# VHH binders against q9y6x5, part 187

Target 1, 379 residues: q9y6x5
Amino acid sequence: LPPKLLLVSFDGFRADYLKNYEFPHLQNFIKEGVLVEHVKNVFITKTFPNHYSIVTGLYEESHGIVANSMYDAVTKKHFSDSNDKDPFWWNEAVPIWVTNQLQENRSSAAAMWPGTDVPIHDTISSYFMNYNSSVSFEERLNNITMWLNNSNPPVTFATLYWEEPDASGHKYGPEDKENMSRVLKKIDDLIGDLVQRLKMLGLWENLNVIITSDHGMTQCSQDRLINLDSCIDHSYYTLIDLSPVAAILPKINRTEVYNKLKNCSPHMNVYLKEDIPNRFYYQHNDRIQPIILVADEGWTIVLNESSQKLGDHGYDNSLPSMHPFLAAHGPAFHKGYKHSTINIVDIYPMMCHILGLKPHPNNGTFGHTKCLLVDQWCI
Key: E = the ipSAE of ESMFold2; O = the ipSAE of OpenDDE; V2 = 0.75 times the mean of E and O plus 0.25 times the DockQ between their complexes.

## First folded at step 7 (VHH)

Design za55 (framework vhh_5j56_2)
Fold by ESMFold2-Fast, scan of step 7:
Structure za55 (fold): chain B 379 residues (1-379), chain A 128 residues (1-128)
Amino acid sequence: as target 1 above (379 residues)
Amino acid sequence: QVQLVESGGGLVQPGGSLRLSCVASGFTFSGSDYYAIGWFRQAPGKEREGLSSISGSSGGSTSYSDSVKGRFTISRDNAKNTVYLQMNSLKPEDTAVYYCAAGPLYGSYYFSKEYDYWGQGTQVTVSS
């Protein structure tokens, strides 16, 4: 029987939540599997970019989903509420479900993972759900498990996406222990439900399961706002993305816009595109704007307004608060092994190895994950 | 603190019209031209869907979902700190609770969680 993999994402699950809160179900999963304590995500540390990096193994400048809001300078298209499903935005990479369907003549299934309701290179996930935040975790799980058991050709790669703890992290902030404890306990209960459902359906012993996330969360405050309108008139630029990484398209001379912004706040770095730090791997794509503003951790960029966000993400990917974790269980994985750190782009070549797929060229390093796998050695 | 309040819902016959209002308090819509305001709805037994958004203090950029394009129009009145959704040619399928939300332009209708401010909703019922 071909190997099978279920990839589960809990959006915005900061790595250190594992140390500060109790997760009895997740800890039982880890006890019989593996834990990577920190996953260094890609910049910018946002939902669409990092979810696409997980399934492509590519930096954002290479896969083309460079933000949750984008403008393409060559085609003059913008990625917004009306354009999210345009394949144009997703076609700069080949996600693993497409590779799975084309290389092995197998099926893929998806419950809400970003990009899975879009035809990419003329290929859409064999089974998928159109994105809808109102659909329960239980319904997503029921569809995924039904497709894993009742599909021909067989589903060998499945994804499951859940919006928490990100939504509550934004609303309450990660330092609100009372509200975050309640939310994280509910997530742990959902992990318990997941494991129980897989056991009940006879899937658990032969299925590889990865539980991970795209980014973390940091505390924001009304005392930490950067008002762009105090530094530059909006007639000088078009705003493509705002906070905490602002993407600025100048309407006048780029140098003049840069000079107005560079001294705007001591809590914001202002970069011309060519001066963006190489370590971000955030430079070589037409969707990255001529000027990028990067707020310091916990600072929110605003336009003459207040923000109700008590938590946010998108910040520098070197920040531990931006890092998620990865836990995994199944026949491919060791039992009771803990690993310190991998890069989020390393997940893709590891998943390709587990599924027996030839990975497309990618930025991950298989050697970084080999210690997790029973058929590999590490020293 | 900051609040959004929807009004203008009610019962109408198919083919009728309603104008929903979204009034902000604690902040203003007359800020940057790039501040986005959106309308969403949730029908009984259906998903919450994004309907329309408007950015810019003068209404400079608008977008509409295919289900409402040509029937619904979003607009703003900065003097009244209000955003409107004019709904024409209403159908029974338009029956839902309607919400307004405000936030940066970085969120899609799929990522409603990224909007900073939400109203409590107003009921629209289209009955024949």
Scores: ipSAE 0.000, ipTM 0.214, lowest interface PAE 17.8, mean pLDDT 87

Design za56 (framework vhh_5j56_2; at its last look DockQ between E and O 0.01; V2 from the best seeds 0.00; counts 0 for: pae O 3.7 > 2, unsure alone 61.8 < 65, placed apart)
Fold by ESMFold2-Fast, scan of step 7:
Structure za56 (fold): chain B 379 residues (1-379), chain A 128 residues (1-128)
Amino acid sequence: as target 1 above (379 residues)
Amino acid sequence: QVQLVESGGGLVQPGGSLRLSCVASGFTFSGSDYYAIGWFRQAPGKEREGLSSISGSSGGSTSYSDSVKGRFTISRDNAKNTVYLQMNSLKPEDTAVYYCAAGPLYGSSWFSKEYDYWGQGTQVTVSS
C-alpha cells in the first residue's frame, strides 16, 4: 500500500523510564517493531527546539527555534503569546509536512505538534488543530484517525503531540516513583488505546507508527539554586531566557557583563556566544544571545527567589537524563530489533525515506537508522 | 519569595460578572522584569486551560483564548502589583478553579506546565 506515517510524541519521556517502570502496551508495540534505547537530542534540550529538529533534521542554530523563550537581535522581535504563530519564527526551515504536501500532492494531518498551526513558507497542514492543552488525547486521536482514514488527497503524514509525562515530570520530579508510576501507567494505557483504535479501523497493519519524545527530565531541588541577582545587577542586561540555560542580552559592554558572571557560581558555565562548545551546534543564529549561562544538571537559575519546579530539562544534551527514546512499528520497520543510539536529527531523513520524499538539506545521517528498516542493508 | 495570591472567586448566576485579582509579591511588573502573568482555569476531570496573559511595561501586551475573547479582559495595576481578570457574560461552562501563574516574558503560555509560580486557585461557580 502507499506508505503512511504517524509520528507521536509524549513530551518529556526520559529514556530510562522504560527500564524503571512497566509498559505492557508499549512493550507489545516494541516486540513487533523496533526500539532505539537513546535518542541524543539537540541543545538546548527544550520542547519547541527538539520538536522542530525532529521534523526538519536540523540543529537549532539552523532551524531558528533556539529556545522556548527567544529574542531576535536583528528584527528586535521577542517570542510571546502575541506572536508565537508568526511565521517569522518558523520559516528558517521546511518541516516534513510542508515537503509532504508539496512534492506528491499528498495531505498532512496534525494534532498539536509544535509548528503545525503556523503557515510555514505559506503552507499549513491540510488538517490541523490549533494548540489547546485542555483537548484530550482521545479527541486528538479521533481526529487523526478520521483524517488518516477519510481524506482526498490521502493523508500520508500525521502527527500527534501529548503534554505528558513532561507536565508531571516538572511538578513531581522524575525521582517521585509513586506519582511518576501513576502518570506513566496512564501514558501506557493511551498507547494501548492508540494501537486498539488503529486496529479497529483497519489501519494498523499498513501504517508506520513512530512513538518518540523531545527530551528527558532531571530532578531539581530547593538546595540547588543559582541566584543570578547575587551575580549581576538588573540594570546591566536584559534577560531573554532563565533556566537552566540563561540567555543574556547586555545593556553595557559585553566583556563587563561576562566578567561579572564568569566566576559567580561553580554550578554553571558562562559562555560568550563565540565560545559556546562546538558540539552543541548552538552559535550561528541571531536568536542566540551574546552570553549564555548553562547550569549543571539539576541546578536551577533563579532571580532572588525559589523555584516550585521539582524536575526540569534544557541541560547539556550529552546527559543521559536528557535523552528520550524512539519506538516504531509498521511495514517499513523490522520486528523485535533493538538499537542503542541515534541522533534526534536522524529521524527526519528516515521519515523522508519511508514516505518516498526528497529531504531538504539536513544535519541527520540516514546511515544511523538503516538497521531499523526492512528495505535497507544494516552493514 | 515570589508568591501569587488569587481572590474574587465565588458563586454567580449565568450572565453575571466577576473580577478576579492576582496579587504578586517578590517581583514587579515594570521595567526589565522577566515574568508575565497569565490566567488559567481547570474544571474537574479536565486539564488546565490557558485563558489570558499580560506582559510588558505600562500598557502590556495582552492575549486571549478563543473561548473567552470578547467576554474576559485582563488588566494590571502596577502601583498595587496586581493583575485582574474581568469576567463578563459568565456561562455555566465557565465553572472552574481559576489560577494565576508567572511565566517568561519572552515565552508562550504553551509552556505553562513549566511555569515556576502558581497561585493556590480561586473557585468560580456559575449556577442559579
Scores: ipSAE 0.600, ipTM 0.813, lowest interface PAE 1.5, mean pLDDT 91
Fold by OpenDDE, look of step 8:
Structure za56 (fold): chain B 379 residues (1-379), chain A 128 residues (1-128)
Amino acid sequence: as target 1 above (379 residues)
Amino acid sequence: QVQLVESGGGLVQPGGSLRLSCVASGFTFSGSDYYAIGWFRQAPGKEREGLSSISGSSGGSTSYSDSVKGRFTISRDNAKNTVYLQMNSLKPEDTAVYYCAAGPLYGSSWFSKEYDYWGQGTQVTVSS
């Protein structure tokens, strides 16, 4: 039987939740599989960029999804969560489901993973759900498992996306133990449902399953605000993205805008595009604006407004609070193995290996995941 | 803000010894299983070279490049939040600016681009 892989994302699942909360179902999943305790995600640590990095193996500057909100100055197009269906934004890379879909006797399926409801390079998954936050996990799971079990050509790669615990993290903040305990319990139960469903269908032993996330969550506060209006007049720039990484499009001389912002707050780094630190791999794309503001962990950039969020993400990708985890189970993976860390872009070449796909050029390092795989030598 | 500060560099004769220190602020070396502290060096006209690393875990797993194995020893003092590089049997070819860096532990990663934080470096000169 051809290898099959299900990639599952729980949005905003911070890695240290595993240490601070109980996950009976997820722990069982890990016990029979592998765990990467920390996954270093890509900068910026936002939903669309990181999900696309998982499935392309590319840094954001390379795959072109550089934020949840983007602006292209040439075409004057805008990208947002409510406006994400234009292939223009996605076509700078080839995601794994497209690669898989183009193979003989293979098809791809998707339940609301970012980009999966868009024809990329004129290819869309044979099976997909349009994004709808009102659709239950159960319904998403039922469709995915049905497609994995009954499709022709067979579905060999599938994605499943869920919005929690991100939404709750934003609402309550990650330090709210009472509310987050409740939310995380629900997530664990969903994982239980997933495992049970796979067992019931006879897929569990033969299906490779990866459970991961795109980013973590940090605690925010009304006491940690950076008000840009105190530093620069709003008429001098266009805001493309706000917090915690602001993308600034100057309406006046860039240098003047920069000079007004560079000392705005001791809790915010201001970069000209060419001066963005190399470690972010966030420079070589026209969709990155001329000036980037990066708030310190837990600080919120605002425009004379109070933040409505008690938690947020998008910060420096070196921060532990921004890191998700990765767990996996299936015939490709060892049992009872724990790994310290990988890069999020490393997931792509691993998935390609599992599926027997030739990877497109990518930024991942296959060597980082070798110890997870039964068919590889681990030093 | 995370800062790394190297010290202990200087002039030494061939066969001599130096002990470098890397003090971290804004970051605790201990207690993080996914992070490593590494020592690098860069000689004039050469690429930066990874020398040694120690994990942030309680066990403190260590690794060494072939060029320094048997001569250099990396260690950590958690109370001082300091990582040390004991350099013995120094050779003229060890002359370089030495850097400490903090980053994720990808097994034994010697790629400088993978490290998140860097010190300013300390000059080590080995000469008769």
Scores: ipSAE 0.053, ipTM 0.590, lowest interface PAE 3.7, mean pLDDT 93
Fold by ESMFold2, look of step 8:
Structure za56 (fold): chain B 379 residues (1-379), chain A 128 residues (1-128)
Amino acid sequence: as target 1 above (379 residues)
Amino acid sequence: QVQLVESGGGLVQPGGSLRLSCVASGFTFSGSDYYAIGWFRQAPGKEREGLSSISGSSGGSTSYSDSVKGRFTISRDNAKNTVYLQMNSLKPEDTAVYYCAAGPLYGSSWFSKEYDYWGQGTQVTVSS
């Protein structure tokens, strides 16, 4: 019968939290499996884009989820609470749960991974929870394990999403040792609960489990603000997204808007769409606006002189502070192996290999992850 | 400095009604095309939940979560720079601290943890 995979994300789990905080349960998970110490994620380093990149193997420009706040200039659609489940936003790619459940005698299950409550290509995850942040980790885990054990056709691919440590990282900042220690201890306890539940249900030995994240977190400060009001009149542009990557739709001549912004702050780069650095792979989609502003690490773009943010993400994906980790355990994975780095888009072809799925065209490289897998020669 | 201040919480019986107010200062709600004001709640031991939002622009587009749709109504009073949440048919499960927050118009309340400004909250208790 086909192999099974559970993909777990703890949102905003910065890679170096593993070195700087105590994780007895996660460290035991790693000891009996594999660790990738740093995962280079996609630009912009935001939640929806990176979660969709994991499950499609595509850069944001190719899968169309280019930010958490979006405007499509061709259709004039706004990404909002009333339409964030509109397949229009998601249909530029085929996520792994769709490919999986279209196989004979397979289904997919999801506890709140971005996009799993959307009928992408007329196909919604076979079992899913509508997103609701008030649902406990225990309830999400209960549903996922019930579906893994009791479904016909069997669930072979499952996802589980949790909002921490991202929510607390924004609230306290990653440098708040006291508060982040408490938060991260709770996360480690949840990982312990996950492993114990899988053991108790007889799933642990034959289920492949990936624990990863979408991005890290950097410290913000009231001393590191970039005030757009000091550089440009609001009437000259529509603001689609603000910080740390602002998305600017000019209302007047684009060159005039660019010229008003280009020297606004030494801590912000201003790009015309065609001048966005090639290493970002962030240019070829209609949802990417004509001008973007990219703040330096730890700087916040504001419309006024204040910010409540103590931690944020979305910065340049070359920054180590933006990088998550990946850990994995199960019959497909080596035990006690550590790997330095992969690209986040490499996770998709690896998952397809584990599940015996033909990957869609993607930006990942299977060779980057083959050393994690027991069935691959790695020299 | 932007500030959001909630008021109007209290104790109410099941089936009752309350109206919450969110007073904004440090920007004019109706003069901003970027920010939407949203209502959120957090019960003890639970994570925060998004309820409703209203845009600052003319026309004032609204949205509602499935848990409150048909029972709660969001509105604004531009002269008072205030957003309201009218809560009808209240249930014990509506017991929580209620927050207002300002975030991007072009984004989902899924991302409320990234919203720029938060109020301090007002307690709502639904109990007989």
Scores: ipSAE 0.316, ipTM 0.709, lowest interface PAE 3.5, mean pLDDT 90
ESMFold2 (binder alone), look of step 8: mean pLDDT 76; pTM 0.788

Design za57 (framework vhh_5j56_2)
Fold by ESMFold2-Fast, scan of step 7:
Structure za57 (fold): chain B 379 residues (1-379), chain A 128 residues (1-128)
Amino acid sequence: as target 1 above (379 residues)
Amino acid sequence: QVQLVESGGGLVQPGGSLRLSCVASGFTFSGSDYYAIGWFRQAPGKEREGLSSISGSSGGSTSYSDSVKGRFTISRDNAKNTVYLQMNSLKPEDTAVYYCAAGPLYGSSDFSKEYDYWGQGTQVTVSS
């Protein structure tokens, strides 16, 4: 029997939520599996970039999904949520479901994971759902479990994506204990439903399950706004992405635009592309704009207006508030093991190992995750 | 539309020198710092090899592959919107078609995927 893996993402699940709220179903999952307390994600700490890093093991500058809104200076193409089905944007890397289908005579299945409804290198997930946020968790789970149990060639890699707690984190802010408690309890109940469904269908004992997230969430405020219109007229530049990382395409000399922006706010760093800190690994791609603005944690960049967001992400990936967690259960994983930290790019080579796939060149380090695995020594 | 035109190739004896020119149109080095210009070569039956790059940014940086470091020098003339590759101490193994390429990255010339605008190439032959 070939090894099977289900990768589940709850968007915006900040690591310290596990310490501040009760998760009886998730804690039962962890008790018989493994927990990585903090996952250091890639910069920028946004949904599309980090979800693609999980499945490719690459920094954003290497896989090409560098933001949720992008402009490619060479081809002059624009990327937004409305046109993310153009393979051009996704073809700079090979995600694990493509490798799974091409290296082994096996199928992949996907419920809403970013990129899975796009043909990448002429290969689309064997079973998939077109992205639609209105589709319930239950419907996504029903499709994934049906495909895991009733496919030929067998589905060996499956993904499941859910938009919460990110949507509520933005709306209420992560410090709203009443609203976040309600949302996180609902997520824990969904985890309970997932485990129960897998047990009922006879999948639980032979399936590896990873539960993780792409980023965390930090509290924002109407008292922490950076008004870009106060510093530079919009006739000098085209805005590609706004907050908390602004991507600026100058309409005049780059140095002149930089000089107008560099002293705009004490709560924002202004970088020429070549001056972006090396630790971000966010420089070597056509889709990274000539000037990048990076707001300090909890600050929002606006255009002469207020922001209704009480929570946001996208900030410096060294910030603990931006970090998710990883929990896993199954025949590949130890039981009751707790690990402190891995890099989000380390997930990909670990998953390739579990599935018996040869990984494409990547930025992950298999050694960082080997203590989680029963077939590896922790020394 | 970005266009690149190479010139300066030809036949040269081993140990000789040659200067290649790459003229850019559709952007300027002084007014637009978004482009790095790289030099690549391809010999018959071999893969394309990156040789050198120069940044289009103010204060531009240069890079060289190990095979040409110390023998080749890249430079730019902003007034002529031109990038040069000065090739000294030429060897028979330097025989190839030489290409100029432009891309918006400040990365190494060793990676051709970083460059989407290419010239037509100029032949360099080093023989007795």
Scores: ipSAE 0.000, ipTM 0.110, lowest interface PAE 21.2, mean pLDDT 86

Design za58 (framework vhh_5j56_2)
Fold by ESMFold2-Fast, scan of step 7:
Structure za58 (fold): chain B 379 residues (1-379), chain A 128 residues (1-128)
Amino acid sequence: as target 1 above (379 residues)
Amino acid sequence: QVQLVESGGGLVQPGGSLRLSCVASGFTFSGSDYYAIGWFRQAPGKEREGLSSISGSSGGSTSYSDSVKGRFTISRDNAKNTVYLQMNSLKPEDTAVYYCAAGPLYGSSTFSKEYDYWGQGTQVTVSS
């Protein structure tokens, strides 16, 4: 029978939470599987960009989901993470569920993973749920497990997305140990429920399961605000995205806008698009705006107002606070193996290998993940 | 051909310390991203237990079993082609033959089946 893979994301699960809190169910999962302690995500360290990088193996400039809020200068279209099922935004790459359905004539199933409720290259997940944050983890898990057991053609690739601990990380901040302890304990219990359900249905021994996340979280404060209105008047630019990476579309001369911004705060870097550091791989796409502002860790860019968020992400991807982890279990994976670091783009070619799919050209390096796999040499 | 030689075992009182050494030949740590080194032990009548590992990657990622976390520390001296296991707060239940092992992994693992090359072992006895 064909290999099966379930890819699970807990949004905003910062890697060092594993060192600072106890996860008995996750530790039992890891004991008979693999752990990658840090996953270096792509810039910007936001939900939609990084979830799409996981399933395409591409940097944001290459797959086209460059932020949670975007403007395309060629077509004049606007994108928001709360709207927009326009395939236009997603068509610059081919995600793994599309490849799975087309190359292997197999089914894919999805519970809320970003992009799975959108037809991409005229292909939508065989089984999917329209995004709705009110749907419980239990209902998402029930649908995924039913589809894994009862589908023809068989579901060989399934995804499951959960909004926590990101929502609580924003609300309380990652330094709120009491609230975060409660949230993370509940997530560990959900992992226990997931494993128990798969065992009860006879799926556990033959299913590959990856548990990962898109980014981490850092503490914000009302004492760490950058008021953009103190730098420049609204009439000079259109704001495409605000914080912690501001995307600025000038209405006047770009140099004039840049000069008003460049020395406004010691706690943000101001880049002309062509001066964005090469290490970000965030330059070669029409949806990246002419001027980008990057706030220092823990600083929030605002427009003459206070921010309610006590935690945020989107910051420099070299920051350990922005890094998630990856844990995996199943017939494709070694048991009791720990790896230090991979790039988030490396997950895609690894998943293609597990499923027997030919990957589309991508920015990942299969060699970085091959030591996780039983059928590979580590050399 | 990869060979591993353990040393530094012996008799120690409960609460004492020992440092085990594992000298590798057939590959070099200073230029090798390819071999992880693991420390394992086996007491009479018991299964071989994984204790600690250090990766073959330049990053030196480490793993520890729950029974030794906080008491044992693994380290690498690339110039001497040697891996050490520093064992503190030793208990009578730590009495075993201690083995170092090498596997073609650039990560770390305490799972014995990941390792292809094994030393002959060194006896550690914790008794008063």
Scores: ipSAE 0.000, ipTM 0.257, lowest interface PAE 18.2, mean pLDDT 89

Design za59 (framework vhh_5j56_2)
Fold by ESMFold2-Fast, scan of step 7:
Formats: sequence, structure tokens, C-alpha cells
Structure za59 (fold): chain B 379 residues (1-379), chain A 128 residues (1-128)
Amino acid sequence: as target 1 above (379 residues)
Amino acid sequence: QVQLVESGGGLVQPGGSLRLSCVASGFTFSGSDYYAIGWFRQAPGKEREGLSSISGSSGGSTSYSDSVKGRFTISRDNAKNTVYLQMNSLKPEDTAVYYCAAGPLYGSSYLSKEYDYWGQGTQVTVSS
């Protein structure tokens, strides 16, 4: 029986939601599995970058998905709705489903994980669904479980992505207890449905399941806005990305644009690309713009207008509000074990180990996750 | 402040054509390199669907969803600070409220929540 792994992401699931709300189904999952209380994600703390880091084990400057909106200075290409499926953006790394399919005669399956509907190094996930946010969790789960049980060559790696609680986190903000309680209860019920479906199909005891997320969420306010138009006229630059990390492409001398921005607000830091803090690992890629603005937690960069977002992410990855969690269950994992913190890039080499794959060079450290695994010495 | 106003909707027969207009205020297409403008639609009981976008950056690019590619054309008139959606070969399934939306280069037809500024919408009805 080859080892099998299902990787599930609930977008924007902030780690401390686990302390502030009840998750009976998730707690039952954890009771016979493992919990990592905080996962330190990569900067910037956005959906596309962090989902790609999970499956490549690379910092954003290394895998090339450096934001949800990007411009490549060398090729002059823009990452937009039409460019989501251009392999150019994704080809700077090899995600785990490609690695899985290149070893032996194995298949991968994907329900909506970012990048899985794109041919990367001429390899697309063996089974996949084109991204469509209107497709239900149940339909995604039905397809994944069908592919896990009925494929030749066998599906050994499967991914499942769900847009909540991120969408509601943006709309209501993470501090809206009434709305967030409702949303998080629905997610816990989906986890219950997932476990029940796997048990009903005879998959539960022999399948490794990881439940994680890409980032957290922080409360925003119309009282915490940075009006970029008050700092600099738009004729001086092209805006590649706005908030909470603004990517600025100067139309005039870079130093002149920098000087106009540098002292504009006490609630954002302005960096020339080469001055971006080393701890971010956000410097060595042509898709990182010459000037980067980083808003303080809970502050929104705007262009002479109010923001409708009550929650956001993208902020400094040292902030606990930006951290997701990781829970896992299955034959590879200890039962009832809690671990404090891992780096999000550590997930990739751990998954490669579970699947018996040789990982591509990556920024993760296998030693950080060994205490989670039954076949490893921890102490 | 950023404001978008749609116009040009109405009743049209199958196979007909309509041109929708989206007038922007609070920023300029000619002077501003920010704000991609997207066209979305929503039929009763359906989710909001992304159709087309045009970049607000210098040398702006266009994109189209598969459902409208070859039938709809997005364009801009910088002098009038207006974005247009030319809709040709209209079908009954094109019946919906059509919205224009602006985002600071955020924009995926899959991620409508990334658009921060929305117009009020204009009704398009395709019926014989």
C-alpha cells in the first residue's frame, strides 16, 4: 500500500482562532494526531505566495510568486487575471505534485489549490479542477476522494483548497465575534464532513491528512488609512500592488520617488529593494519592484478613498496575527502531540519524506518537523 | 474619492449588441497608472462572474473570460475617463446586472473580493 497524503488548506485561518472558538470536529482530529500551534509563513503574507511556498518549500524570492499582483521587470509581463495560467509565473519552482508525478508511476489530484490548473515544467496535476470559487466544498471533496480511491496509476498526493475563513475575515474583520463564530463553526462542520467521508470510504486509517492554512488575518479600520496620493503624485510611478505591501515602479529617478515617499506616514516603512530586511527573504527576484512600502499591522494603504476591508493580511510575517496553524492525522504522525512552531517552508520536505520523494533544493529544514513523525527520533 | 457609474444597459434581442460605459471619478485613466477596471455580472440566484478587465497602467492590457471571449471587447477613452464594454452576439444567458469595479492592480475574475470599488450596476436583458 503506497503512502498517501491529502493536503487541505482553509484560506486565512488565523492560528489563535483555535483558542478563541470551539472546534469539536477539529479537536477530535487533533486528539489522535498532531497540532503545530503556529506556522511562521513567508513574506508577503498573501494567498498565492504562501500556498506556493507550502508546496515548494521556498521563499517567495526563490519560487517567483512574490505577490497576488506582480510585474516582471525583465520580460515586462504583468500577472493578472489573464496571466494566472501562464506557466512563466510558476516555472521558477517545482511544486510537490510535479515531483510526485516524476517519481515512479504516481498520480496527483487537486481541488482548487493555487497553481494546480497550470502546466508547470510541462507537468500538470494528473487530476484537477479549474479554479472556480462557486464550486462547493462537497463537490471538491467528492472529486478528491473519488480520485484517491479509483485512479491508475494511484493518486498518492492530493490537495484541497477552500476560500474561507479568508473571505469572511476580509468582510467582517477577525474581531467580529458574531459573524466569525458562524463562519468558523461552518468550517469545523466541513472538517467533520471530511473525516466522515474518508471513514465511510475506508480511507481514514491509511491516509495521511494535513489541515493547514496560508496566513492569518488582522483587524483593519477606516481610522487606520495611509493615503498614498497625499505623499506622491501618480505621474511619478506605476503602482504594481497596493496594500498592505505597495510595490512601486518609478517613472522618474528611483531616488526621487523614494525621497517623496520616505517620510510620508509614520505607519509604513519605505524600502529600496536592496534595503528590504534580510529576515523577509524578499529581495532577490525581478518581480520584486524597486521600492516596497510595508504598512504597519492593521493599516491600509489607499488612493484617496476609504477601504471596505475590515480585515486584511500581507503584513510582516513575524506578527502572530499573520500565522496559520497545522494539524495532521494518519499513519505517519504521532497521536496527541503538540508542537509550538515550524516555518511554512518546512512543510514541503516533511511531505516529501512521508511520500518517499527526494525533495528539490528548498529553504525548509526537515529537522523542524521530525517530532511530528512516528519514524523519526525526536529526543 | 473613487466613484464608478455604469450606463448603457437595456433590453436587446438575441444576436443584438450593446455598449456599456463606466465613468470614473476620483482618478484619471490618462494620468493614473493605478486601478485596473473590471467588468462583472450577476444574474438572479447566481454568484458574481468576472468577464473582462483593462489595466490602468501605462500601455494597459486586456483580458477576457472564456464565456465572453470573441464576443465582448473592453476599451478605454482616456479623454472621457471612461471604460467601455462592447457586447456583441448577445445570448439570453447574458441577462444579468453588469458592474464595473476598480482595484489597485488587484484583479482576478476568480477573486472579486479583491476589488475595493464598485459601481451600482446596469441591467442587461436579452429576450425575444
Scores: ipSAE 0.000, ipTM 0.169, lowest interface PAE 19.9, mean pLDDT 87

